# Ledger of designs, part 69: VHH binders against q84jc2

Target 1, 232 residues: q84jc2
Amino acid sequence: MSKMRNLVEEKFLEFYESWVIQLELYLHQLLIAHNNNTMSETELRHLISKLTTHHKAYYTAKWAAIREDVLAFFGSVWLNPLENACSWLTGWKPSMVFRMVDRLRKSRVVLVEAQVKKLEELRVKTKFDEQKIEREMERYQVAMADRKMVELARLGCHVGGESVMVVEAAVRGLSMGLEKMVKAADCVRLKTLKGILDILTPPQCVEFLAAAATFQVQLRRWGNRRHYVTHS

## First folded at step 4 (VHH)

Design u3 (framework vhh_6qgx_2)
Fold by ESMFold2-Fast, scan of step 4:
Structure u3 (fold): chain B 232 residues (1-232), chain A 125 residues (1-125)
Amino acid sequence: as target 1 above (232 residues)
Amino acid sequence: QVQLVESGGGLVQAGGSLRLSCAASGFTFSDYYMAWFRRAPGKEREFVAAITSSGYSTFYTDSVKGRFTISRDHAKNTVSLQMNSLRPEDTAVYYCAASPKYLLYGRTESEYDYWGQGTRVTVSA
């Protein structure tokens, strides 16, 4: 297809569409496991492992893609406008997943006091790491408006010569800075996910992963219906 | 000194196959996008295929997708283009090109810093 201009965007769109389809299939398996309550611990651990491997595959593909074009992940063409509007540094906001954990307290799955304390400690740690990244992003945005960058922007108005090469090098430097920020945010996401799964029992992990996958799938469906007009 | 040296061009019948190779030296091969462009007589260079620095992703122009396969060998510092089911319209001089890993589009001549001298492919009907 020659419809898309950016090669990274085209290939990641193909990857992401297949990844979401597989996520929906795993969601079905999680819901069956949660409702059936007859699966062994070994079977539940296998299902949890499939989900963690699936999420790892996403970040492996994402990190390869951002090395080529990190800007493709800011306003991604493979995400609908609602998904993009809900993004924090190219993905889900780590602290928001604790909202899903809170739902476990109102379900048929009971958390013991020790788990509640560990989850609260993890929430505080995650919030701290998240805020640190937000401060670094603010510094990055401020640096883009610094005198040196303003001068480089002026030089970019010239045609040809040494100034064009200097501007191109500066733009690559900015992309490298964004790549580091995105990877830092993704590391917080992965640490938060692992931390939650380490604290929860296998049945609780299944319920948590089902809630998270349901939110991702529903958010995509809600956003896709934005252009859907029906005759009654 | 950056050098890209193509090989493997020649005359082939329609429906035939040909493998082009490009030997790269003088830069960190694993850090660069590698691409193949072609130029038919009287026309400008057009994009054919590209492979990312990691080898993770490959890109093709629509007319060759499914027929051509680009690959790279980091140990040999080579990029290859396997051309199957060749058509007369594939007749062109094929050029190997290299660019830094932060390509935005990867489909335009101006994005590539280094070029080979070209190897001629002629496909007869």
Scores: ipSAE 0.000, ipTM 0.130, lowest interface PAE 16.2, mean pLDDT 80

Design u4 (framework vhh_6qgx_2)
Fold by ESMFold2-Fast, scan of step 4:
Structure u4 (fold): chain B 232 residues (1-232), chain A 125 residues (1-125)
Amino acid sequence: as target 1 above (232 residues)
Amino acid sequence: QVQLVESGGGLVQAGGSLRLSCAASGFTFSDYYMAWFRRAPGKEREFVAAITSSGYSTFYTDSVKGRFTISRDHAKNTVSLQMNSLRPEDTAVYYCAASPKYLWYGRTESEYDYWGQGTRVTVSA
């Protein structure tokens, strides 16, 4: 059964498909840079800047879209079911990126003691910020279960002009609350990503970004393959 | 109410040093991106330096790299700009700016929600 999409979903779907195609092109460049060991530090910094700008563009577009319809990001039509199942507040869980850093430590990346200390401090701060957001989400869910919301739901079954207006106002209020929480979660994501890149050297940044992009691309491919096999 | 109060400006000879301080109140200081901007007579505001909410990362405009150092003290709710090897072209009114932790790049004035009144720095010779 085909679901009808609203304008926000259509616009963001077009944006996201283009964004992922460009991410795959950047991943190719990151892998070349990593494997060749021939790029200067200036060239590596330029490549890292392209990736950070690319991620910034995603959040710029996302925040514009959630202002119009935040619910489009819960069960997104531009993501496959596996990608949706792995989301935490409409995106990746910030602490997950430290697993990418840990993989780099076990490969050929050599982190000096000062970097290890700063990364551990950032990891602890990131987990603390995640817990703050999770507590806010819990408070939001409790508010949804409040007697006031139960009464509004009861009023909604009596379709009259006044009841409809009250329900519409309540739904708009809930959407604004979700928008604030999604933006708060995205800020933790951006702060964590930026923090890691600021601690790592340019070659380490390239390896980290390549690992992160590879995971994102592979997760999408695994989900698309599963969907294809199921429908075959 | 969010307030940013700058201090430490003054007249100094070329090659000298000044330390600017910005006292922040009315918000949770540790959650905010902090920056210094400056405006020379007849010019627009330009970015000078920024420090992330955690203090892990600092950013500088190319003309001040190696000469200026931005730092923050969470216990005192202050951000400081240590200015060394001052040049006549550093003459400007220096502004402290703050933004919630929504900033990725932090180099454009439109990204900052809160601003101080500014402190004047004049470099002679």
Scores: ipSAE 0.000, ipTM 0.117, lowest interface PAE 14.8, mean pLDDT 81

Design u5 (framework vhh_6qgx_2)
Fold by ESMFold2-Fast, scan of step 4:
Structure u5 (fold): chain B 232 residues (1-232), chain A 125 residues (1-125)
Amino acid sequence: as target 1 above (232 residues)
Amino acid sequence: QVQLVESGGGLVQAGGSLRLSCAASGFTFSDYYMAWFRRAPGKEREFVAAITSSGYSTFYTDSVKGRFTISRDHAKNTVSLQMNSLRPEDTAVYYCAASPKYLFFGRTESEYDYWGQGTRVTVSA
């Protein structure tokens, strides 16, 4: 059967489309700031603050949505197949943003040795946090693979009577576990983003945020074009 | 030409110990989820133990928890099953299985693409 959108999926789809449109507008402002040295440090900090607030708004909306239906974030309807293929636990893989940081080493405002050292320390900590989350996902698989859960899933295929309530309770338990794991992954994402922004100067922050937003926007555009070509 | 070859089966007395080994070839061992299944005379094949490709997590069926230990050695391309405190009901043919894909359950036969021929374990009363 075709996948029907539930209320959580419909609301988040509307939110996400608007959020991406605003991200593209902020990207335009970031590119102007990066290409023109006319903005003051205060103006750059204001722009960086707008981007930081925008990302926080995403996680606020996401966490509200996953409390209602975390499964909507696995194979999300608001993401194209390419975006879903690049996803790690319902979002970007934290360590991947350091590839954007590597681009800064070719910028006009070269990273000083102290910044390079702090970024490498952050990279190592981020990798460690990712490994902890991956171990937690493996532990989650244990709970899903439990004999009792497998038997309940089998019973759910025979829709009717008393088995429905038992299956629903089991699914709720699994969803709560996934919600906790997704939030843990999102905390690593936010911690990584804040860590990078705290290390970089305002012009470097603008360049980093521009690179990250460009990658996100381009990935969406490439996936949408490939999808249309494939399904046309 | 993926191959899994089991060894270490034999006859042991109740309360004894036995170590099974599975030698893997024809693939990158570290990319595969590995498991042990068994089939007792007159019964269907059942899950015994599994270990993730990374080695970070291990899974056991309730009847063997605390008695059996699954491990892997990437240098030797082997997965092992250490069986302690053996019981007559552990008598079965033990099969090594491998899957290259991400597994949600890891406990069903259909999740594994590659299988060995099996090694026989007999536990006498």
Scores: ipSAE 0.000, ipTM 0.099, lowest interface PAE 19.5, mean pLDDT 80

Design u6 (framework vhh_6qgx_2)
Fold by ESMFold2-Fast, scan of step 4:
Structure u6 (fold): chain B 232 residues (1-232), chain A 125 residues (1-125)
Amino acid sequence: as target 1 above (232 residues)
Amino acid sequence: QVQLVESGGGLVQAGGSLRLSCAASGFTFSDYYMAWFRRAPGKEREFVAAITSSGYSTFYTDSVKGRFTISRDHAKNTVSLQMNSLRPEDTAVYYCAASPKYLFLGRTESEYDYWGQGTRVTVSA
């Protein structure tokens, strides 16, 4: 029982702070590109590639961390209370990003008919995948109340080493189930993000990524102001 | 470009101490996770210890906990492994490894991009 050796929270907190600082730097570059409209297509593609690589790095780090301690991502210490309150299965809700896509229709760079059709198809698919994950989560919650789990909980109330191993095995099983579910949700997030970027032109990708990053950064700043006033 | 150079290895008797050092160059040291791995005769390379880019958190394999201490010096671009209460089973070639600031489990070879050539540690009974 060395909790200090298995603690992943401090390591991910250090990673996340650095990741957010870099996101803010990329957001600055996205806003310059969007507002000035002076960058070449090659330059825009390079910037978009930096953002996609940055997001892939987040999921690489997250999946390594949840393999060690998935519960760290439910009520994360590296997120403020507002960020935690807005989470859906440890991250952003995939279908919500289409609200940002809808704002593109009112921008100076309008979507063509073919893009609108592809985005609608992706929206429907994303919502279906999202609902499938939500049904899986419901099944997980129901399974926790089945006869075997109830019996294991009863055994865990008795003082004695014989029940300890059985309870520990059950807890490991529950953690593995949560890990699988979180990874499934993250796969829907990545497929949705990639799908949107594949449909949009480079200027539209920059506008979309700027909107998404702005929302993420502002949500953190709003939550930090409230947290600072309350605890500092 | 990127170089990791280990030093401090040698022969020591059981119960003794050694301090290994790894000098890093060719990259921004403060951006990288640093680790020590070892390879005993006839065995695969195994994880020993790791330290985060800030130095805030450290991780150890069970067999060295309480005996080994990993640390880093950003001013000197070095990571060190202080090895106390050495055992014959600690006999191995010790390797310094580095990975970008992205969080990994820190326990597998494939997670590290850069490796030193190794320094030999022999612990006699």
Scores: ipSAE 0.000, ipTM 0.139, lowest interface PAE 15.8, mean pLDDT 80

Design u7 (framework vhh_6qgx_2)
Fold by ESMFold2-Fast, scan of step 4:
Structure u7 (fold): chain B 232 residues (1-232), chain A 125 residues (1-125)
Amino acid sequence: as target 1 above (232 residues)
Amino acid sequence: QVQLVESGGGLVQAGGSLRLSCAASGFTFSDYYMAWFRRAPGKEREFVAAITSSGYSTFYTDSVKGRFTISRDHAKNTVSLQMNSLRPEDTAVYYCAASPKYIFYGRTESEYDYWGQGTRVTVSA
């Protein structure tokens, strides 16, 4: 039995589809910039700024949506099964973006030793932040199973408007805890992205953002088509 | 309420070893990011070492890598700094610091909410 989409799911689905279309347009501009060595530093910085603003818009919309219904982001209807399978706490795993950074080793614009050291320090810090979030999620899930779920089950044995209101208050409390945790994970994502962009030169930023956007767009296309790389 | 008390400082000859300890009270120690900072005479406070709440990850400033080791004991609510191959340049007041907040860099003084009063380390040439 499929669950009907609620208002939050409908609104975010509409937003996300539009957001991905715009990301694809920005990806086109990034690829042109990457292949055109005549672009000025000012032009490259402007393009990088458009991408950072676009990602900030995503989190602004997401945080508004999770305030209303954080559970919509666990098993999201606007994501295909492949995208959902690759999710960590309602989004991309922060340490995964360093795989995109590794592609810069093949770039015509070589990373200097100072950048390599700073990126490694950032990678280690990002992993620490991921572990901290994972421990908080584990504690939340244990508490939910032992205390709040027992409380909700007990309250659900009674009938009437008073019991319904008490159950609704308890569910709201659980949702607020999840909202705080999702926002904490999103803060790690944003700090990781900003940290990488602060270390890289504008041409390297364009290459990094192009690699990240390409992966995101291709993952969506592969999942929508359910195409098998090793078909047999 | 929250208190950090350092101990183990003193006078030591160059090439010697010293172990600093920080006793934490008034909070759930296992949830806190812990660090050591130092201030040399006439200088600003600088980062030395940090350890995550789980103890799985440690961070060091370049000048002490391979010589200093930070560790924590959750049962005793202590964090320790084992200092080996000490140099005159290591002479400073050493401070224990703690934060319950998200710490991205972990190396900036402003990221830590709680501080000890410091313990003095003097390394003679």
Scores: ipSAE 0.000, ipTM 0.096, lowest interface PAE 18.7, mean pLDDT 80

Design u8 (framework vhh_6qgx_2)
Fold by ESMFold2-Fast, scan of step 4:
Structure u8 (fold): chain B 232 residues (1-232), chain A 125 residues (1-125)
Amino acid sequence: as target 1 above (232 residues)
Amino acid sequence: QVQLVESGGGLVQAGGSLRLSCAASGFTFSDYYMAWFRRAPGKEREFVAAIKSSGYSTFYTDSVKGRFTISRDHAKNTVSLQMNSLRPEDTAVYYCAASPKYLFYGRTESEYDYWGQGTRVTVSA
């Protein structure tokens, strides 16, 4: 069992490191596209498609991994402490991406009234979906203090096959609940991302994706340099 | 010029065992994931087992877990699949596959760029 847990963490660590390297390469392409107005609409759509596919690949890998060991995603070994501190249910908080949209509104590209209306509708829906998940997480955490947890603590006083099996079954149930909750949060993330990209024009999508990728890459770099800053 | 060649397939009775081997050439063996997939008559290719480039991490589909063992020999440039307690439903053509390090858990056919021609395994009831 410990071997299976270590395997999940090891495989996802290797995947994530390569995924971040590729994200940095795509970010470089997005910044070139953003700063150079000579790219065709077809070229911009192709670049947006690469980023969309890249994010889809992340969630494909994540959902395969959480099926085996969801707890690996709470305090992940492939994330630095700063990245972990900024996580909401194992990833970015959906409503926070609208801060990137607010930055887009300050650019030279003007959003038409219909886009502004759709973005505000999406913001409201995203916050509503986010609050539903937060209430479910609160219910999950409160349930940890109820009779079931008291019974688990009592059983933990005994050492034997029967008590071990019962405790393992209960822990498996807790893990399944977390997996469902993490997947629900990821679905809100993907719906929010898709919603924004569906509303924006290709040049605006490039600006948004560049801002989001820049933040993600810089957060990782800041956290990785923590010891320099802390001891300097 | 990357080539994967499978061997060890054959006919065996239920409860028996077989060892499949895959010889790899034309690339740096230690830099790749290696996997076994199978295709039963009339079905698509199904994941069976994978081993990480390091040789220390293995992954299996639930139906073969505990019965099959995947292993690598870096010196011989081979990957092997030891199949024990074989069942009629294990009847399939078994394929060796190789992939760059960037895998999505190594379970999907599309993640693997290099494939062998397959070796047939028939398990009689």
Scores: ipSAE 0.000, ipTM 0.111, lowest interface PAE 17.8, mean pLDDT 80

Design u9 (framework vhh_6qgx_2)
Fold by ESMFold2-Fast, scan of step 4:
Structure u9 (fold): chain B 232 residues (1-232), chain A 125 residues (1-125)
Amino acid sequence: as target 1 above (232 residues)
Amino acid sequence: QVQLVESGGGLVQAGGSLRLSCAASGFTFSDYYMAWFRRAPGKEREFVAAITKSGYSTFYTDSVKGRFTISRDHAKNTVSLQMNSLRPEDTAVYYCAASPKYLFYGRTESEYDYWGQGTRVTVSA
């Protein structure tokens, strides 16, 4: 049995599939650049710019879509179950990228002392922003389970007139709250990504972006393989 | 109070073009899904096209896909329907519709709470 999709889900699924295909093509270019070590700094900066533009395009499309239906991004139909299980507020957890930076250090990325200090400052700031959003989400979840929501659900059993309008207003309010939190989380993601790229040299940026894209593409492939084997 | 006022209807020859406009007032336009439905003489109202709140997504009935284009202008609080390569079977009264709620399909009459009075389109053979 297939799950029915609404208008926003149909269009974002189409967008996301194309976006991931382009990400895989960029990953191929990043791996070639990293492995051959023959590209000029100008060429590396151009490649980095293509990927930052690609990620910005994702958030532009996402924010347009969540304005229509933010709930589509909680348990997204364009993501497999493994991708959904690894999501934090509809996307990657900002602090996770510092694990990738740490991996780059261990893979013989030569970071100077000034870069290490700036990355540590960014890590602390990112974790603070992340925890602030987590507290907002926790307050939202508690509010969802309170007496007011239970009473609104009971009232909604009387379909027609005032009951319908009250329930619709409540759902609209809940959706606006989620939209604000998702946008806040996405802003932390973009600030963290920009911060790391501003600290790293172009060759280090290529290595970082290759690691990040590899993880994203690989997670999708692992999840799709499991899904096919398990559910066929 | 919520008002939707259609304009741009008229008589046109087969193969011709026409642009319908719907002016919205009494609500925050950017918070609403907008759609066009039509009713041919002696028939029920049927879906033609829909556009989401931001303009991010557009949907069309198969018979108009590639010929009609729905768009919205938030500055003017209008939704428009550009109709190209018109056919006699496109003859109908065209209605503008709006909904602030999440749409399951966006293609059924019952999903829309607000309606205009309609504008008549006649396509001659």
Scores: ipSAE 0.000, ipTM 0.288, lowest interface PAE 13.1, mean pLDDT 83

Design v1 (framework vhh_8fcz_2)
Fold by ESMFold2-Fast, scan of step 4:
Structure v1 (fold): chain B 232 residues (1-232), chain A 125 residues (1-125)
Amino acid sequence: as target 1 above (232 residues)
Amino acid sequence: QVQLVESGGGLVQPGGSLRLSCAASGFTFSNYYMNWVRQPPGKGLEWVSGINSGGSYTTYADSVEGRFTIIRDNDKKMVYLQMTSLKTEDTAVYYCARSPDKLYRLFESGYMDVEGQGTQVTVSS
């Protein structure tokens, strides 16, 4: 199995496993803070800061890794099949985060009308940015099948010469295009998360982050039990 | 070409102080938010501190707040990390990283990449 993984995949697998363990520890702290109401606003803000720093560490490691091998993030070996099936451009779909916001509306933590309006405006903006990225991905996929790329694929059968260099340049261009698109999607994720946290109070931020982390951890656990699903 | 060169690391006893430097070249330094990121032995990267393009706003990880100070000099194209009251858990390779200021807020970056070889800080008695 080590033959099936490159060095970038091995390094990121190690990072991701430790990152998820730390996320579960932060989730435990968020649930305690939410359930007991024992923390001051300053203490809640520090806990929120720990979560935001943790997410920043993830994107720092991810962007370093995709610079070396962006394809490692499409069908990632550190994610189970269910997690991979739920991925949108190598991560969570930005609009899905508003489903965590819907839990706040059903909880005892009440959102004021002004917050509801701002969240709806952010939801619309996020869906717009999401659709813009989807159009870019469609154009990228279409461009891979255009006449020039088809010709380069045929030239790739020739051994040596100028045609080999042209094909290698084209492949490098494709990888750079995917890297920029993944980073663009990650920027929408970060803007959406930041936008929500800016609208919410610290106790609401704690509940929101707890809901998001719970879903991420639970999705991983559900997927790890796939071997008991025997349906055709 | 873009270059970020970290320096100033070394062996220090617990409770000691150390100043890290990062020299930037190949881009418009004053347009970028700057960060310090570290990687402890056998662990992943963790964000330590950030400073906006103009130097008027700074942010710190909870574990280093009150002990570390980030400073920048746009004329010299330098960013510094002044570390005090060092602990054994501060042992790591330290890197500086740039990010676009237009995403500056909670996460301080929409693009943060580690480009240099880093500088090793070892806190040991």
Scores: ipSAE 0.000, ipTM 0.111, lowest interface PAE 18.4, mean pLDDT 79

Design v11 (framework vhh_8fcz_2)
Fold by ESMFold2-Fast, scan of step 4:
Structure v11 (fold): chain B 232 residues (1-232), chain A 125 residues (1-125)
Amino acid sequence: as target 1 above (232 residues)
Amino acid sequence: QVQLVESGGGLVQPGGSLRLSCAASGFTFSNYYMNWVRQPPGKGLEWVSGINSGGSYTTYADSVEGRFTIIRDNDKKMVYLQMTSLKTEDTAVYYCARSPDKLYRAFESGYMDVEGQGTQVTVSS
C-alpha cells in the first residue's frame, strides 16, 4: 500500500504543479481583462469558461486520485505547510468564497438588488451545506472511537489470521467513508462556485475569479518563501 | 411568538408516498429560507431539503434527490415535503426548520434550531 500511495502522491504532485502554473497564466489574463474595457462579452465569457474548465479538470484528477488513495489528500505533499494549515476537508472552505465576493471593491450600486438577494440566499445555503458536512465529519471522528473500532484496533496489534480479514474490511470501510465525504465537500465547492458565476455578470465574474486566483497563488507563494525569510 | 407545527407523518410501506406539512406563525415567513431535517432512531439530525424565501431555488440531500419535492406557499405560510418511493432508511422524525434569508451572523454559526415537536414517518412492511 505504501508503494501504491507513493505513486499516487508523485503523479498528483506533477499534475498539481502544472495546474498551478496554468492558474497563474489565467490569473494574468483575468487581470488584463479586468483592466481593459475593450473586451467583448463573448471574449469575457470565453475566458470565464477556460477558468471553469480548469477548475473542473482539478476535480476530475482529484476524484481519480482519491479513488486510489484518499489519505494522500490529508496532509498533501503537493501543498506547503501554510496551504495545508488553511485546508478544510482537503480543500478550501466553501463559505470562504463569499469573502472574495465581499472583497470586490464595488459599491452596492454595481450589484443590482436581485443579485444581492440571490448571493445572500446562496451564502445561507452554502453555510448550511458546509455545516452538514462538518456534522458528518464529527460523526466520522466519533465512529473512529466507537467500541467496535477500538476493539478492532486492539485485535490488529496481535498477529493472527482470524483478525486480519476483519481489520482489512474495517480499513477499507474507513477509506470509502472518507472518499464519500471528500467528494461531498467538493460537490459543495463546485455548486457554490457555479452558483456565484451564474448570478454575476461576465465583468463581475472576471473580478471574482481574479480575486480568488490571486488569494490562492499568493498563499502558495507566502508559504513557499517562508524559510528564506528566516535564513537568507 | 414563533411557532412551527409539523404534520402528515404516519406508517407507510416501502415504495409508498407521504406529504408532510409545516404551518408557520409568529414571524415574516416570506423572509426565511425553510428546511426539512430528520432524526432517524438513535442518530443525530440530518438535513433533507431546503427552499429559499421566494420558492425559486430548492436543494436536496443526495439520499432523497429525485424522490422528495419541497414546496412552499407564502400566502398560507406553509412549507410541504412530498415524499415518493419511500425506503426503510427514510424512517425518522421529520422537523421543519427556518434559517435566515439574509447573511448569517457569527452568533448563528454552526447551529440550526428545531422548534417543533416533529412528525414521525415509519416505513415498514
Scores: ipSAE 0.000, ipTM 0.091, lowest interface PAE 21.5, mean pLDDT 78

Design v12 (framework vhh_8fcz_2)
Fold by ESMFold2-Fast, scan of step 4:
Structure v12 (fold): chain B 232 residues (1-232), chain A 125 residues (1-125)
Amino acid sequence: as target 1 above (232 residues)
Amino acid sequence: QVQLVESGGGLVQPGGSLRLSCAASGFTFSRYYMNWVRQPPGKGLEWVSGINSGGSYTTYADSVEGRFTIIRDNDKKMVYLQMTSLKTEDTAVYYCARSPDSLYRKFESGYMDVEGQGTQVTVSS
């Protein structure tokens, strides 16, 4: 499976580099739209739709890749060490985006009371969903250390077709468990993003998406500056 | 010096096909996202299609989705645009353009570099 693992990593590295370049292009368009008070609501909604589609494309590619090799997403080769250190279950921590929402309250366009209330309700729900996944991950880690898993690790020291098959089945089960947890975390990310965009007006959505993209791009640059990634 | 040289344009009838080519030099081609943009007579630049550095991800403007295919060959430093089911509204000068790894380097100068002379596509009877 080593060859399959390398292929998954190579394909996703290629995809991710291009996805980030396109994100930077969309960030440029968001910044222009933010400074242009003459854009229609229809034009702003079209730009927001492009960003939403772009993020959905990421999860479509990710879920295809984790089906083949979920472990490639733990310590990803397409992310620098700083990006990996800031990851929560293979991606951004959902509650973190409310920090970006908080900046909207201090911007030129003020959130109305009804929006503030809905955003706080969404923040609480997101934190609850996040903690539920953290508890599931803890249960998974405990199950990894139970007596049966320890026995299976011991069996891996024995050479024979029957023992090898039992160990391979157990490892496959563990990988499937990780796939389910990663997908659950990604569902919370997508629900949180959709929830915020549903609450905000189109100009506020543009400002929010610009803040999120700026942070993602800057985090990558900060990490790359430290580690001298070159094109040589 | 960065150079992008477009070719392959010409006169075709509606419903016809054409393949455009772009030869790149003076930069690390395999590092850049590549685009096709066009300028119809009397109008501004319109983005048509894009392809990532490795060729695994492509994107298209709604007006050309399903009709155009963008391809690249990093060894030859070429990007291509295969056009099918051409319409009169596809008439334009077509340019290839690179997207730098950091758009902030080009923030003041717009979305992308259009540095070649372009290639004229005319769809008419």
Scores: ipSAE 0.000, ipTM 0.152, lowest interface PAE 17.9, mean pLDDT 79

